VHH binders against p49116. Designs and how they scored, part 205

Target 1, 238 residues: p49116
Amino acid sequence: EGPLLSDTHVTFKLTMPSPMPEYLNVHYICESASRLLFLSMHWARSIPAFQALGQDCNTSLVRACWNELFTLGLAQCAQVMSLSTILAAIVNHLQNSIQEDKLSGDRIKQVMEHIWKLQEFCNSMAKLDIDGYEYAYLKAIVLFSPDHPGLTSTSQIEKFQEKAQMELQDYVQKTYSEDTYRLARILVRLPALRLMSSNITEELFFTGLIGNVSIDSIIPYILKMETAEYNGQITGAS
Short names: E, the ipSAE of ESMFold2; O, the ipSAE of OpenDDE; V2, 0.75 times the mean of E and O plus 0.25 times the DockQ between their complexes.

## First folded at step 15 (VHH)

Design gx29 (framework vhh_7n9e_1)
Fold by ESMFold2-Fast, scan of step 15:
Structure gx29 (fold): chain B 238 residues (1-238), chain A 119 residues (1-119)
Amino acid sequence: as target 1 above (238 residues)
Amino acid sequence: DVQLVESGGGLVQAGGSLRLSCAASGFTFEDYGMYWGRQAPGKGREWVSGISGDSSYTAYASSVKGRFTISRDNAKNTLYLQMNNLKPEDTALYYCATESYSYGPEDYWGQGTQVTVSS
């Protein structure tokens, strides 16, 4: 078999809604997040190894890992999204809500902790100067995670994850040959993704889009979309 | 309309071989992964094998690995399953499916072709 990812799978380009509003609002944030989610799902569906997995395996994998993929996408596209500005605006709004007693203090603390974890993750990736090839393989390692409950064909998923790890190692050793510990520094960042709540991600980035419907419940329908429908969602042309 | 039509099933003795075909229409065949699944009497559906749209990747259930070979001919919009060293446990109705997941009621899958392996 050839490499797990081709040059087309390394390319990951987010098109932001235009124009950016003078004041950030829920609509702009949700539209931006939606485009990133659809881009991430289209990316996953385009991988030949992913296409070859069992009938319900693809859906189960993405349902289990969408928050990790989305968070990696946020880190990769942080500059394009002006993510630091979005998060700062959310923090200011939450602090105002504390003063006005509009939200419970316990809930606000949970959301603030999530934002701090997300900022620390994005900052660590930026400091490491993670490139596009590295991001592609980190996303593949996350996607092909054999350890989620309820998965079938876990041995095959594990083999695809190991292949992703081997190809990342080959790339890093060749491209960053003088940095002996770069791969270890990159991989140790991944466990932090498991500490971030998918429910809080939904509240921060998908408020008004999903309502009382969870992201994992709509994933099967998104994966069924044809390429033209993905392109419409990614560019906002639908 | 998406249509999948399976053929090639039959009765064979243990140790025998069969080649299944699935004729696909109504979608851009080369853009989608294709799958074979099976359902034995009184049991749930079991995934058997999958192949990427470009044929660069294949995957197999542990129960059939080394005995079955999945392939496709994108010019003919046809999916194949070569089954060798058949066992009585392989007796089932075999389905092909398109899309990257389940054979549920909302998924595109065929009526199936029966494979019966006698001891």
Scores: ipSAE 0.404, ipTM 0.747, lowest interface PAE 2.3, mean pLDDT 84

Design gx3 (framework vhh_7n9e_1)
Fold by ESMFold2-Fast, scan of step 15:
Structure gx3 (fold): chain B 238 residues (1-238), chain A 119 residues (1-119)
Amino acid sequence: as target 1 above (238 residues)
Amino acid sequence: DVQLVESGGGLVQAGGSLRLSCAASGFRFEDYGMYWGRQAPGKGREWVSGISGSSKYTAYASSVKGRFTISRDNAKNTLYLQMNNLKPEDTALYYCATESYSYGPEDYWGQGTQVTVSS
């Protein structure tokens, strides 16, 4: 019985499409988001505890939490992605759509509220100066959530979540020994992830996957990919 | 992968009618709002009319309100624009587009169909 996560699980390096276009477009945003999603799912499947739960449980778990993992990834990689620039461009487009009556008021409101929640979440994580180890364990806590409807093996999932919580506590207590309440400040950020709509995330970041390809439908495929196939997807190789 | 193909344009006399169609493929049509835009020679693109995925919400530019009707058939992946009481000022290339968050003037717009109204 070793630690839940190894040093390899702390490394989370997003490679962006290059060069960034002068004007943002749906293809660049979708490719960037897809790379982050693939990186996040590859990260999850590399965890021995996750593998031990079996294919059916792995698929159900990731289907339940992909938006939470993706949002944590957005926060962690916000600087690399120039996420603030992407979100500002989306907001500008929505404001222009209001002036041109292209979108319903209800839809615009839903999307704007989602963007504001996402911005607030990323800003709160930045202010807390969350490090790579903390992000790895927060992602593990989210991944091993036993409370999603329809899950099997909930006792084993709960055990892995508790192990993630304990290892995060040990790390924070050792590394930030003079900040007694840091762990509490970090953990109270997690409930906000469940307030973010996966449908709106999919529309904002994965619009370029139009072709009747949904995130839900590709999850089993990504989880079954060999390392070579995964590397081919994130590098754009044929 | 996304394709939008407009049809139904033509030459018509002032006061006449035309029905435009937009055949959509490569995405779940019912999940996206759609709109019609137009571009007259030497002018920028103008938004004409929009419809939600469910058809519950429609909107029209003031210049066409009461004359044009937007509709959709989600079973056929087709968007329509019924144009009545056409005026010479309606002469333009008409194109359909999705209301997704595309950036740039050509993102998710079709090639268009020409409407010419004689005076």
Scores: ipSAE 0.000, ipTM 0.150, lowest interface PAE 14.3, mean pLDDT 81

Design gx30 (framework vhh_7n9e_1)
Fold by ESMFold2-Fast, scan of step 15:
Structure gx30 (fold): chain B 238 residues (1-238), chain A 119 residues (1-119)
Amino acid sequence: as target 1 above (238 residues)
Amino acid sequence: DVQLVESGGGLVQAGGSLRLSCAASGFRFEDYGMYWGRQAPGKGREWVSGISGDSSYTTYASSVKGRFTISRDNAKNTLYLQMNNLKPEDTALYYCATESYSYGPEDYWGQGTQVTVSS
């Protein structure tokens, strides 16, 4: 009936922990990442189409795509997070770990390849100058992915994904009418999100804050949070 | 809560064999590389052997190459270390740990299992 997303779903404003420490540490990085994760989950939960699928389907979708949503959020919020500084600190730590022989060469290679993929993705989005509307629809496209194993409402999910794709097309054609190939350039970036390991994302950004519990295990609790509890978490008010 | 429980240590004579086990819980075992480390009395910790989550890649310290074999059973959430041709210098507390990226907190380690090689 109505549009899949409203102007309220375009708003995506990350509030960073303050002040930024003199030297980046695990706690600051994890708190920043957690705020982005909670913001992303709250964004998804606010979509009426998402709510209409029901709690079990909602949990399954978010468990399947949280890494894709989080990575899009990293790209969108890269400047406010100083993401390049965070990644540089992580790379410096990895180089020191190689010299100290603390990690296997296999593990270091996996983590470095992940960081390079993340940097390339964020750089490509920056070069394309992706706007807030485009980010909102790209997040909706990855959220409403019908092709994850074990989903029960795949036909309805597919219809919501198609609706997201159509509304993105309408927006891009109207706003960037002079650039006939812009939509194609944007959409071709999405498959790269599926190549990034959620385990490596979890280790890089959530070590020391999530503890021994996986993000998959935490997702149902985040999705069930009352708005006041969610706001307390993302602002650090509690 | 991540728990790692080592077993299979004991007293053995030089040239003998032991098989160590590490029972893991509290995380998705198949998604993490694992390793065995050891600490001899009055010495620092040393890395012994590592294995990737899918068992496609294994690594060994030069001191144990050809004598030790690391393996895992992801269905049982269990890591193994087969130790053959043991030497007195292999005497140490053996512990298992997750092979994860961390730039602050240490990897999670178990309490260890004591291996003592005589003569």
Scores: ipSAE 0.000, ipTM 0.204, lowest interface PAE 10.7, mean pLDDT 82

Design gx31 (framework vhh_7n9e_1)
Fold by ESMFold2-Fast, scan of step 15:
Structure gx31 (fold): chain B 238 residues (1-238), chain A 119 residues (1-119)
Amino acid sequence: as target 1 above (238 residues)
Amino acid sequence: DVQLVESGGGLVQAGGSLRLSCAASGFRFEDYGMYWGRQAPGKGREWVSGISGDSSYTQYASSVKGRFTISRDNAKNTLYLQMNNLKPEDTALYYCATESYSYGPEDYWGQGTQVTVSS
């Protein structure tokens, strides 16, 4: 059986909303984050191994790991997004939320801690100079995680994860042959993704969602979206 | 293997200043966000200030904003807290910590340095 990922799966291009407003607001941040989320789910849908698991398994996997995929996407697209500027705007919004008595002191500390963990993760990835192939395989490793509660077909998922790990190892050893410890440095960054709260990510980046539209509720819709419909609404580009 | 060692605490009169240091070892200091926390006698832990690995992002608790300044020297693997206009309510054990779990399943904390502010 061929490689888990093709060159098509390495391409990950985010197109930001334009024009950028003079003052960043919750709607612009939410639209930017939504584009990245849609790009991330469309990326997952395009993997033949993912498709082979079937619709119910696909929905369960993405519901379990969307936050990890989104965070990897933030790191990969940090420059295109001007992520530091977005995080500064989110902090300003949080200060206003405190003044409106919407968040407790304990809650704001948790949210600020999440922002710092996100920033240090993105900085670590940037300093390691993670390339497009490495990002694609790291996303595959987190996507094909067999250890999320409630999953079926765990043996097949585990085999796809192992295939992703093997292909990443082969790539890194051939491309960065003189850096013996590069793979280890990359892999030890992954556990931090599991410690980031999906609820806090949703609050920070998707606050502009109206009514009871949650990321969990929208995932099945996005995964079933026709390619033409996806391309008409959201197109990701560098 | 991760070690955090705080220093610079002491006894100071209200209105005075102190500079705390946290010497970090056993990890790539520049890759991790750091923060200062404190624990007053008979009270729970209170977050004081945080800084990103590259110093591009800093935050402060409302109780210390404008009086305290967090900084770091990545070449020296050292975190600092400059404390000005100290108040009796700032009396606490001050400790530094990393925000990252990359070295294990739990946060790494230092032993702390005692700050006592007399009235």
Scores: ipSAE 0.000, ipTM 0.111, lowest interface PAE 17.8, mean pLDDT 81

Design gx32 (framework vhh_7n9e_1)
Fold by ESMFold2-Fast, scan of step 15:
Structure gx32 (fold): chain B 238 residues (1-238), chain A 119 residues (1-119)
Amino acid sequence: as target 1 above (238 residues)
Amino acid sequence: DVQLVESGGGLVQAGGSLRLSCAASGFRFEDYGMYWGRQAPGKGREWVSGISGDSSYTEYASSVKGRFTISRDNAKNTLYLQMNNLKPEDTALYYCATESYSYGPEDYWGQGTQVTVSS
């Protein structure tokens, strides 16, 4: 058929709560992260191939890969979010918590290692100067991963992933024609996304979620949101 | 809105016991570490005890270790502090708060419950 992604799928614009508070708090971080999560899910559901898989398969895919998709979004929007400032503040808070014995030292070490991995990933993407088209295709490759347990329609998912890889290759070869190894340098970064814990991501960025909700629990609801409801969430209006 | 409501404080004689409760609402209680803190009149806040969301980790300030026990009932969205062998120096406003890995000068704090220990 036609291309997997159109130019509309390259547009990925995060609107931050304004302004950033003098003292970072869980509400600001959670609102910022929620906007990015909603933007990422709206992006995914706008892909015709994604909708063609059907609602049950769509939900299973996003539940399996939301952390990878979210992390790619953090890297892509790192400057807009002032992500380095947020992570530095969290690290400082964790170091103070060690001094006051408020949290397990082993747990703090795990969380700090996660933050280090996240910073390394974002820095590597920035150094590679990943553009909007490349981010769109990387997100599509992650989204259409056929190897998660419990998935149905795995052959069709694999076909869409291969299509994403081929379209990324075509784009990179035409846009960066003198750099024959650019695609390999980009793709080798993706396995790192699977080493990052979704539970730690949820604790770091979604601690301010209100009500008896987890990211896994709200995914089916977000995917069913009407455009007006989605726009309310992306701008922070309730 | 996140709400934390402490109860169970009161006047007790030295050597007595009290059980504090913290009723939590507006968030998924089981996903959050929680702690008890206290503030004596004219003094800063002091961390007393903490517990992980799944109760696998508990920790106590040296001043209360062996006398106080922190626990939680996730089905009831309630945090508890069992205080035994109370001393006059335990006199303070006791409050519960969420533990967070996110930076900020604020955890979600309750209004507190007053504990007064007479000598």
Scores: ipSAE 0.015, ipTM 0.268, lowest interface PAE 7.2, mean pLDDT 84

Design gx33 (framework vhh_7n9e_1)
Fold by ESMFold2-Fast, scan of step 15:
Formats: C-alpha cells, sequence, structure tokens
Structure gx33 (fold): chain B 238 residues (1-238), chain A 119 residues (1-119)
C-alpha cells in the first residue's frame, strides 16, 4: 500500500495567458480561470485512487466539488494570477452594472459577499503560509468527500478521504513539529469552501465560455480529455 | 440568438391576482439568474424580483415582498411571477431579463406584457 499522493501530485504549476493585457477583460479572466479549472481536473485524474473509483464516480465527485477545488486553486495560485487585480476588475464591472440598473441591489450584495469570502479565504491561507504538500492534501480531502448526495462508492471514497487526512496529519506533525495547533488551524478553514456558491463562481469567472454552457455540463468531457488536450487547454495551444 | 417572450398580463381590479410567464430560448436557461422588471408609463425601469439559476435564491423589491412570488421551471425554460393583492401602483409593462453578475454578455430583455390594475 503506497501513499495516496506522490511528489508528482504536489507539483501544481499554472501557466497564465500571454501577453497579459494592460486592462483586464472577460476573455483574459475566463481563459485564466479555465486554465486553472483544467489544471485542477487534470491533477485529480492523475491520482490512482481517483481512477480506481471509475468514470461515473469520478464525474459525480468532480461535479460536486469543482468549486472547492477551484477556490483552493485560486488561493494556491493567487500570486501568479494576480488574483487581487482580477477581483478588482470584476468589482469595477459590478459597479458599472449598478449604475446602469442591470442588477438588483440584493444580488449585487450577495455577489460582493462572495468576493469578500473569497478574499478572506485566500488571505487566511496566505497568512498560514500553506505549502504545496498541504494544498495537495487539502484538495484530496475535498475531492474524496463521501457526503455528497447520489454517490455509490461512499465507503471507498471515505477510505481515501481518511487516508488523505492521515497523510496530511503526518506531514504537518513532522514538518511543523513546533506548531502544535497548525493542523487544526488549517482544517477549520475547509468548511468555508462549502459556503461559497458555485453558481456565483461560474458567473464571475466563466461567463466568457463559448455557447454559455455550464461547468457541470462540460465536466464529463474534460475528464475524458487525453493528455495532449489538457496541455493545450493549460497553455492555450492546440 | 436569445429570445424572451412574456405573457399573462391583463386588466385586473385592485386586490386581484395575475400569473406572468416568460418563455426563454436561445441559451442554457438553467445557467442564468433571471429577473422581472417593470416600467410604468412615463417612468424609468424598476427591478421587481430575481431568482438564481437553480432556484436556491429569490429576491424581492420591498414594494412587492409578501405579495409576489417568483419561480422557474428549468425543464420548460419558463420563468413565472405570481402576483397577489395587486394595487393600482403595480400598473406597468412587465418584462423578464437575464441577470448577469460578471463582465460577460449583456443582459437580455423581452418586449414585456402589460399589467393594468384598476382602482
Amino acid sequence: as target 1 above (238 residues)
Amino acid sequence: DVQLVESGGGLVQAGGSLRLSCAASGFRFEDYGMYWGRQAPGKGREWVSGISGDSSYTYYASSVKGRFTISRDNAKNTLYLQMNNLKPEDTALYYCATESYSYGPEDYWGQGTQVTVSS
């Protein structure tokens, strides 16, 4: 029995679209977010335990947790993405929508609360100085969540989640032995991921998708892509 | 192309009820938040009520809260507004629209359905 994740699963390198425009636009933000989403799904597919669950279970898990994986990816890649600049551009667009009477004040408030929650989550992860191993295991914990409705292999999924939790604990206790409460501080951040709306995430980051298709509808197709197609999506090359 | 077609308007006495429908086509209806707006003769547009794509969230203007109910049937690509206890000040052209929370495509509006509440 080997570890749930290997060193290859700790490597998580986002390649941003180039050149970066002087002023952010919907195309650049959508392309950047799409690359992160594809990288996250490619990462999940590379895990042997994930493959062992089978296609139907893989699709159900990713459909249930893509927003959590994406948000962890945003936190992990915040600096390379200049996430603060992207969020500022989104806020400016929302302010223009208010002035043009396009959106209700209540909906704007909900979207702004979502952005605030996202910023607070990313800031908390930065303050904790979450490393690459910790991010890999946090992603594994949310991926192998047995409590989503409609799952068929819940016992096996729970086994993999527990293995992820145990390996994270072992890593943190060995690497940060002087900080007795580090693991607890990290784990109490995870519930916040489930409070963030996948619908709002989709509208903020993926509105530029061709044909206005939902992330939920494209997940099965992304998971079936061959490595070359993943590389094309990640780098913007075909 | 996106099309929104409103129906169900009419003349009703104060205290009465009407149910408006909006038939949507040309986009993935379930992926978009939707709202109802209204415009009284000679006045600007007023937001009335909104609903998320999955119906998990609904919002109402204070002027209609408790009297109007927004709902949707994603299988039928249809948005609804149930209007109860109508008042003369509810007289307006009612239109449905897509609700965008991002820098993406602009909102789409229908042509509207007239609601007239007699005193």
Scores: ipSAE 0.000, ipTM 0.252, lowest interface PAE 11.3, mean pLDDT 83

Design gx34 (framework vhh_7n9e_1)
Fold by ESMFold2-Fast, scan of step 15:
Structure gx34 (fold): chain B 238 residues (1-238), chain A 119 residues (1-119)
Amino acid sequence: as target 1 above (238 residues)
Amino acid sequence: DVQLVESGGGLVQAGGSLRLSCAASGFRFEDYGMYWGRQAPGKGREWVSGISGDSSYTVYASSVKGRFTISRDNAKNTLYLQMNNLKPEDTALYYCATESYSYGPEDYWGQGTQVTVSS
């Protein structure tokens, strides 16, 4: 029984669409977000423990946690994405929508609260200086969540989550030996991921998807993609 | 893929008129509100006018109200801006954009069409 994650699973490199437009638009934001989502799902699919659960269980797990994985990916790739610029553009639009009476006040409030939660999460992760190994294990902890409804093999999923937690503890203890409270500071950030609405994430980052296709409906298809097709989505290659 | 192609700009004298067109493709045009925006040299983007997908409501910036008229032809996937009594301060690059619920008028826009109003 080897480790849950190898050094290969620590690598998480987002290739952004180029060039960045002078004005941010829904197409650019959606393409950037789609690349991150595809990278996140490719990362999950590459884990031997995840593969061992079988295709049906894999689909159910990713459907349950894609928003948490995506949000961790946003935090990890915030610099590469210029996420602060993207969020500022969204906020400016929402302020204009208030002025022009284009959206209901209740909906604007919900979306603004989501953006504030996202900004706070990403800022907290940046201040903690979360490294690539820590991100990999945090993603594994949320991926192998046994508590979602409709899951089969919940005992095995729980075992993999516990293994991820133990390997994270061992890594942090070894690498940040002088900071006895680091693991606790990292782990208390995770509940915030479940407070963020997947529906609002979908509206903010994926509204440019063709035909208003939901993330939930495309997940099984993404997980079944051939490696070349998957790499094309991650890099934006034809 | 969403495409927006603006046309109809040019050089006109103060008091003149221009009609801008925006040809849209790659989405169900009638389901989306549309906007005209503009950007003058050295200034930020200014929202000019908006129209609902079914043309049931229109909105105008105070600076253009009474002078500009927004309209659309859903059968032709085309948005229009009729600009009357043009002023030198109307000089800008004019672009059209779709109303996205999430991002608004800056979401999907074309390359724009230049309008220059001489004194």
Scores: ipSAE 0.000, ipTM 0.123, lowest interface PAE 13.2, mean pLDDT 81

Design gx35 (framework vhh_7n9e_1; at its last look DockQ between E and O 0.58; V2 from the best seeds 0.00; counts 0 for: pae E 4.6 > 2)
Fold by OpenDDE, look of step 16:
Structure gx35 (fold): chain B 238 residues (1-238), chain A 119 residues (1-119)
Amino acid sequence: as target 1 above (238 residues)
Amino acid sequence: DVQLVESGGGLVQAGGSLRLSCAASGFRFEDYGMYWGRQAPGKGREWVSGISGDSSYTAYADSVKGRFTISRDNAKNTLYLQMNNLKPEDTALYYCATESYSYGPEDYWGQGTQVTVSS
């Protein structure tokens, strides 16, 4: 059996909306996030092992891990996205909502903590200087997680995850032979992804664009879109 | 138009074997993953096995793993399912399917071929 991932899966290029506005409005943030989400899902779709699992399983996997994939994507594309600026803008928008008494104190705290967690995670990944291969394998490990509730064919999913893990291990050993603990240092970051609320992520990055439609509900549709089609969808939503 | 035509089903005794075929047309077969599903009486659709477009990866439901083998011949636009050691619980209408992607929001599957395994 061939490798789970190829060099084509290492490439993860996010194209930001143009032009960048002077003031990052909700629409720009949502569009940027949507592009990343679509890129992430289509990345998954490009993996042969993922293709082999069938529509239902694929959908279930992505539904279970989209927030983690998205967050890894944020970390990977943090520079291109100017993520710090985006997060600052989100905070500013939240402040406006606070002033208007639209949010409870508890909710504000939750949201702010979530933003902090996102920033912290991305910073930690940057400090580790995670490369494209490592990101690809981490995304694969996250994608093929058998421990989500409601999944079928968990044995098969687990095998794919193990393969991703082994390939990551081999890559790290080969590329970073002098750093014997790099693999562990990288993998230990994954639990942080599980602590992040998909609901809050959705609210922060997508509410302005999809309204009352949940990411969960549109995942099957996104997975069935062609690249050109989802690009058109994004532009059409503007 | 996308068309999928299944064949090879029949009545077999428990422990027997069947080989299903699915002839595909109306799309670039090699560009898409294919999968077999089945629907038993009174039950919903169940994914059985899948194969990537380039055949580099296959996947199986736990219930059929080790007994079924999925394969494809892209030159013939044909998907196969070798079913060995069949069990009564494998009785179902088997259908082949592909993701619609550029062809629409719905999955495409054939009319199916009936597999009946007697005890």
Scores: ipSAE 0.782, ipTM 0.901, lowest interface PAE 0.5, mean pLDDT 91
Fold by ESMFold2, look of step 16:
Structure gx35 (fold): chain B 238 residues (1-238), chain A 119 residues (1-119)
Amino acid sequence: as target 1 above (238 residues)
Amino acid sequence: DVQLVESGGGLVQAGGSLRLSCAASGFRFEDYGMYWGRQAPGKGREWVSGISGDSSYTAYADSVKGRFTISRDNAKNTLYLQMNNLKPEDTALYYCATESYSYGPEDYWGQGTQVTVSS
């Protein structure tokens, strides 16, 4: 088989709603996050190894790892999204709610701890100056995780993950040949992704979705949905 | 609209071979992964094998590895499954599906083609 990823899988261009409002609001944050989520789902769909696994397996993989992919996307696109500004606004709102006695201290503590973990993760990735190829392989490693419950084709998924790990190693050694420990420093950050709460990610970034539907429940529809980018012809509608 | 038409099934003795075909129309075939699934009597569906749009990657269920080979001909918009060394437990209705195309749930598969392996 050929390489797991090609140069087209390195391109990850997020476009933001325009213009950025003077006061950040839930609609702007949710639209921005939704664009990142859809970009991440289209990225996964474009991978030949992913295409070969079939829709049931693909849906199960993405439902299990969407928060990890989203978190990697946040780190990769933090500047474009003005993520630090978004998180600062959320923190200020939470601190204001405590001072005004508006919310449960236990819930606010949970949300603040999640924000701190997210900031720590993004800062560590920025310190390493993770490039687009490295992000693409890290996303592939979390996508092809064979240890999620309920997966079929686990041995095939494991082989794809091992291939992503090998290709990342080869890339880092070739591209950063004078930085012997770069791969180890990168891989030490991955376990933090498993500690991110999908429930809190939904609260922080997706509160504005109509009906407050969980991202887990809409993943099958996002993965199957025909888009203008993939349907230059409307031949399947008739 | 999207149309998937399976053919090539039949009755075969254990140890025999069959080649299934799936004719596809109504979408840009080469842009999407394709797969074969099967459903044995009284059981749920089982993914059998898949192939990427450009054929660079294939995947197989453990139960069929080494016996089945998936392929596609993008010029003919056709998906294939070569089944060798067939066993009675391979008896099922076989259907093809597209990895990423849908007008909605439940509309990307056809009637299927029956494969029956006698003991």
Scores: ipSAE 0.256, ipTM 0.689, lowest interface PAE 4.6, mean pLDDT 82
Fold by ESMFold2-Fast, scan of step 15:
Structure gx35 (fold): chain B 238 residues (1-238), chain A 119 residues (1-119)
Amino acid sequence: as target 1 above (238 residues)
Amino acid sequence: DVQLVESGGGLVQAGGSLRLSCAASGFRFEDYGMYWGRQAPGKGREWVSGISGDSSYTAYADSVKGRFTISRDNAKNTLYLQMNNLKPEDTALYYCATESYSYGPEDYWGQGTQVTVSS
């Protein structure tokens, strides 16, 4: 059995819709987010260990962790996306919604807390200067999480998670040999991903695209797309 | 359309061996994971083993680990399951499966090949 991830799994290139509009709108935000989501699903689908687990397990894993993968992708691609600008536009829209009395105060508080947590997460990753190899392994650790409710084959999933952890450790110790505590600083960031609501992520980034259909319900269809179809979605070519 | 055709089943005594084959057509075989599942009388379907498209990774149910070996020949569009040290508990209809290559949410399953292990 070879390494869990190859160099091809480290490459993670988001192609943004062009041109960026002068004023951000729901369509641009949703298309940008959808490209990142499809890129993340294609990335997971390309991992040989993931393929070996079978369709039922693959679907259950991604349904359980898509928000964590998406959030890691937002952090990794924050500069390419101009994420800070997108979040500022969302915050501005929410402030206007408060003034117009369209949303409950409790809901707005939940959404604002989510945005704050997302900003804190992305800022922490940026300050740590997380590289492409580290992001790839963090995504693998999240993907192969054996502790989500309703999963089958948990012992096999745990084995793949442990392999991801070991390979990340080896990489960090080799590449950042002078920073004894780097791995610990990176890993303590992961629990925060579980505290972020997938429903709020969906509302902020996908409402204009999905309509009444949830991300959870479309995941099985996305995972079963052929490579050419994934490439079309992530580049906007089809 | 995806088509999966299993063969190689039969009657064997405990401790014996069988090699199952699955001939696949209608999709790019090398791009997709392949799976063996089984269904014993009065029981639901049980996942047995899986293999990545490039053969670099395999996975097995705890009940068959160390006894069964999954493999594939991408040039021949064929999946294999080598079953050694068979037990009466392995008696089942064995199915070949793959991920849907279209936009459907369902796995594609073959019709199966019967394996019967006598004590």
Scores: ipSAE 0.511, ipTM 0.790, lowest interface PAE 1.6, mean pLDDT 85
ESMFold2 (binder alone), look of step 16: mean pLDDT 85; pTM 0.852

